# Miniprotein binders against q96jn8r1131to1294, part 47

Target 1, 164 residues: q96jn8r1131to1294
Amino acid sequence: TLEFLENHGKNILLSNGNRTATRVASYNQGIVVINQPLVPQLLVQVRIDFLNRQWTSSLVLGVITCAPERLNFPASACALKRAAWLLRGRGVFHNGLKICEKFGPNLDTCPEGTILGLRLDSSGGLHLHVNGVDQGVAVPDVPQPCHALVDLYGQCEQVTIVNP

## First folded at step 16 (miniprotein)

Design yl8
Fold by ESMFold2, fold request of step 17:
Structure yl8 (fold): chain B 164 residues (1-164), chain A 82 residues (1-82)
Amino acid sequence: as target 1 above (164 residues)
Amino acid sequence: SPEEIIEEIRKLIDEAIYLAMKGDKTKAVELLQKALDLVNKLGDTEFQKAIDDALKAIDKGDPWYAELILDWALEMAEEKSE
């Protein structure tokens, strides 16, 4: 089953059989990684459980293409400058560089209860799903293997892995 | 030393981003202005531009992007001091 890895940001507590991640301090140190690599036909979905509107900005979604057990995670996903593809706000970022200005909805505006999904298509394209609706290809050719990543940043203080 | 100055800039930036994340733009701007004074001592025009761009991002309510800009700038400044 899908779980968050025990190797995670310093401000994360895992619960619910490691399917729920909670950021318990500050605005950062909230990176979590799903334990199985993305493969065709696997849709990884997380639900936004709790937002704290006293912070600014919200979660980041993405993938990393290096083995997640070896990484010392930075405080924030924005500092991932190798082996990373991120969706933040409406932007798509590769290794800290913006490669697309507008893709999908603005993730900063997603309310509690939103279900966000990541999957690969048969060509290695990374798709974003929002509440079950495919937003299209965010990244056309992601190196494999890769793992889904969530940064519980800013407003986003809790997410839970949910099955489709 | 340049390394000590860069470390002081990093502390100011970290605190500024924290304040911007809490919605205290005024104090965040004050700390980034202090960081700019130290960047001027380094003579780093690229870092000066990064501070300006980060201030614009904070003003637009985007401290995540300000953090991204400044993380690059710190990394580049550290490499120049080698």
Scores: ipSAE 0.858, ipTM 0.928, lowest interface PAE 0.6, mean pLDDT 93
Fold by OpenDDE base, fold request of step 17:
Structure yl8 (fold): chain B 164 residues (1-164), chain A 82 residues (1-82)
Amino acid sequence: as target 1 above (164 residues)
Amino acid sequence: SPEEIIEEIRKLIDEAIYLAMKGDKTKAVELLQKALDLVNKLGDTEFQKAIDDALKAIDKGDPWYAELILDWALEMAEEKSE
């Protein structure tokens, strides 16, 4: 069963059998990691449950290749500068450096109810899915094992893992 | 000391990003300008450039990117002070 790990950002409250993450304070300290590593053909999806419009920006999606159980999470995913690939807005980042400026839809403008997914293909390419539609390869040749990461940042205050 | 200055810069940056995330660009810019004054005391040209880039990001409505830039700058400044 896909769940969020108990090792998470300081402002996160887990519920619903650890399938729902809620950021209960401020705009940050909201990083969560999904327990099972991504393997080829496994589609991991989260639904945006609630947005708080008092903040700007929104969630960050990505993967990490370090051990998530022992990771000391920074306040924001932007500080993940090792073994990290991030999707935010329309940009793709690797270890704190922008590697793509325009990819897929703008994650900052996804409304509540949007289902976002991550999947590795047989070649190690990381795909973004939006409402069940494959947006293509965001990051080619991601090292394995890797874990899906969600940063409940800015407007995004709650997400839930959903099954395909 | 440089370490004390860097800590003060960090506090200003944290508050600036918070305010930018709340949509108060004006106050965020004011705080980053104060941070820039402290950076000038360090004589750190790279940090100065980072502040300028962050200010541009704030102006464009992208505080996350500003935060990224400034996080790099703080990390580099701390390494230089060691």
Scores: ipSAE 0.894, ipTM 0.948, lowest interface PAE 0.5, mean pLDDT 96
Fold by OpenDDE base, last read:
Structure yl8 (fold): chain B 164 residues (1-164), chain A 82 residues (1-82)
Amino acid sequence: as target 1 above (164 residues)
Amino acid sequence: SPEEIIEEIRKLIDEAIYLAMKGDKTKAVELLQKALDLVNKLGDTEFQKAIDDALKAIDKGDPWYAELILDWALEMAEEKSE
């Protein structure tokens, strides 16, 4: 079953069989990684449960190709400068560099209840799904194996893994 | 020492980003200006540019991007001081 790994950001509290992640302090230290690697056609989805509007910005989605169990997580996903592809706002980042200015809907403005998904296609393309709708390829070629990452950042205080 | 200055800059940046994330752009800018003064002591023009870019990002309401920029700058500055 899909769960968040026990190795996570310092401000994260896991619950619901490790399927729910809650950031319980500040705006950062909220990175979580899903246990099963993204294999082709596996859709991994999380639901935004709670937003705290005292903060700016919102969650970051992405994938990492390093071993997540041994990763020393930084306070923010923006510091992941190796083996990382990130989606935030409408931008796409690779190893700390912006590679796309505008892609899909703005993740910073997604309301509570929004379901966000990541899926690899057979060619290694990383797809973003929003409320069950495929938004297209965000990253054309992602190395495998890779793991889905969620940074509960800024407004985003809780997410839950949901089945498609 | 350069290492001590960098640590002070880091503290200012951390607080600035925190305040920017809270929506207090004015105070965030003030702290980054203090950081810029310290950067000038290092003579690091690349770091100076990073501060300027981060200030622009905060002004545009994007503290996450400011954080990214400044994280790169700190990393590069630390490498230069070694």
Scores: ipSAE 0.894, ipTM 0.948, lowest interface PAE 0.5, mean pLDDT 96
Fold by ESMFold2, last read:
Structure yl8 (fold): chain B 164 residues (1-164), chain A 82 residues (1-82)
Amino acid sequence: as target 1 above (164 residues)
Amino acid sequence: SPEEIIEEIRKLIDEAIYLAMKGDKTKAVELLQKALDLVNKLGDTEFQKAIDDALKAIDKGDPWYAELILDWALEMAEEKSE
């Protein structure tokens, strides 16, 4: 079953059987990783539960292709310069470099209750889903195994893994 | 030493990003200008450009992108001092 790994950012508190992650301090130190690697038939979904509008910017979604159980996470996902593909705002980033200016909706504008999904297609393409709507291929060929990653950054203070 | 100057720059950047995240653009800009003065002492042209780009990102309300730019610049500056 899908859970957030116990190895996570310093400001994260896990609850709800490790299916809910809450950032309990500051704006950063909020990286969480889902325990099961993505496979083509797996749709990983998280719901935005709580946004604190006093901060600027919001969550980052993505995947990491190195083993996450003992990885030393940086304070913010923007500092992931190896084995990472990130979706933030409308941009797609690989290892700290913007590779796409506009993909999908601006994630910074997603309200509480939005359900965000990640899945691989049969060609290894990474798809973003927003409230059940496939936004297309963000990254055409992600190395496997990879794990879904969420950075509870800025406004985003709580997310919960939900079943598709 | 260059290492000491880079550590001072890092602290200014960390504080600036925190303030930008809280919406205090004015104070964030002030701290980044102070960081730029220190970067000028290093003679690091890439870092100077990075601070200018981060200031533009903060002005546009995008402190995440400012943090990305400056984290890259700090990593490069630390590698040069090795």
Scores: ipSAE 0.861, ipTM 0.932, lowest interface PAE 0.6, mean pLDDT 94
Fold by ESMFold2, fold request of step 17:
Structure yl8 (fold): chain B 164 residues (1-164), chain A 82 residues (1-82)
Amino acid sequence: as target 1 above (164 residues)
Amino acid sequence: SPEEIIEEIRKLIDEAIYLAMKGDKTKAVELLQKALDLVNKLGDTEFQKAIDDALKAIDKGDPWYAELILDWALEMAEEKSE
């Protein structure tokens, strides 16, 4: 069963059997990680439940390749400088460095109700899905094992793991 | 000491990013200008450029990217002072 790990950002409250994450303070300290590594047959999907448009910027999606259970997460995913690939806005970032300017839609414009998905293909490519539509390969060769990560940053105050 | 100056710069940056996230670009810019004054006292030209780039990112409405730039700059400044 897919759940968010108990180890998460300091401003996160888990509910709904650890399938819902809510950021209850500020704009940051909102990193959550899915409890199972990605495998080619697994599509991890989260629904954006609640956005607060009074903040600027929105959620970050990504993967980490180190074991997440006891990591000390930074306040914001932008500070992940090791073993991390992130999708933010239209950019793709690896260990804090932008490696692609323009991939997929601008995540900052996704409204409440949007379902965002991550999966690996058979070649280890990381795919983004938006409302069930494959946006293609964001990262061509992610090391395995890796775990899906969401940073409930800025506008994004709640997400829920949903079945594909 | 350089460590005390870097810690004050970090506090200014943290508050500036918070204000930019709330949409208060004017106050965010004021705090980053104060941070730049302290960076100038360190004589750290790479950090000076990072502050300038972060100000441009805030002006364009991208405080996440400003935070990324400044987090790198703080990390590099701390490594130089050790």
Scores: ipSAE 0.861, ipTM 0.930, lowest interface PAE 0.6, mean pLDDT 94

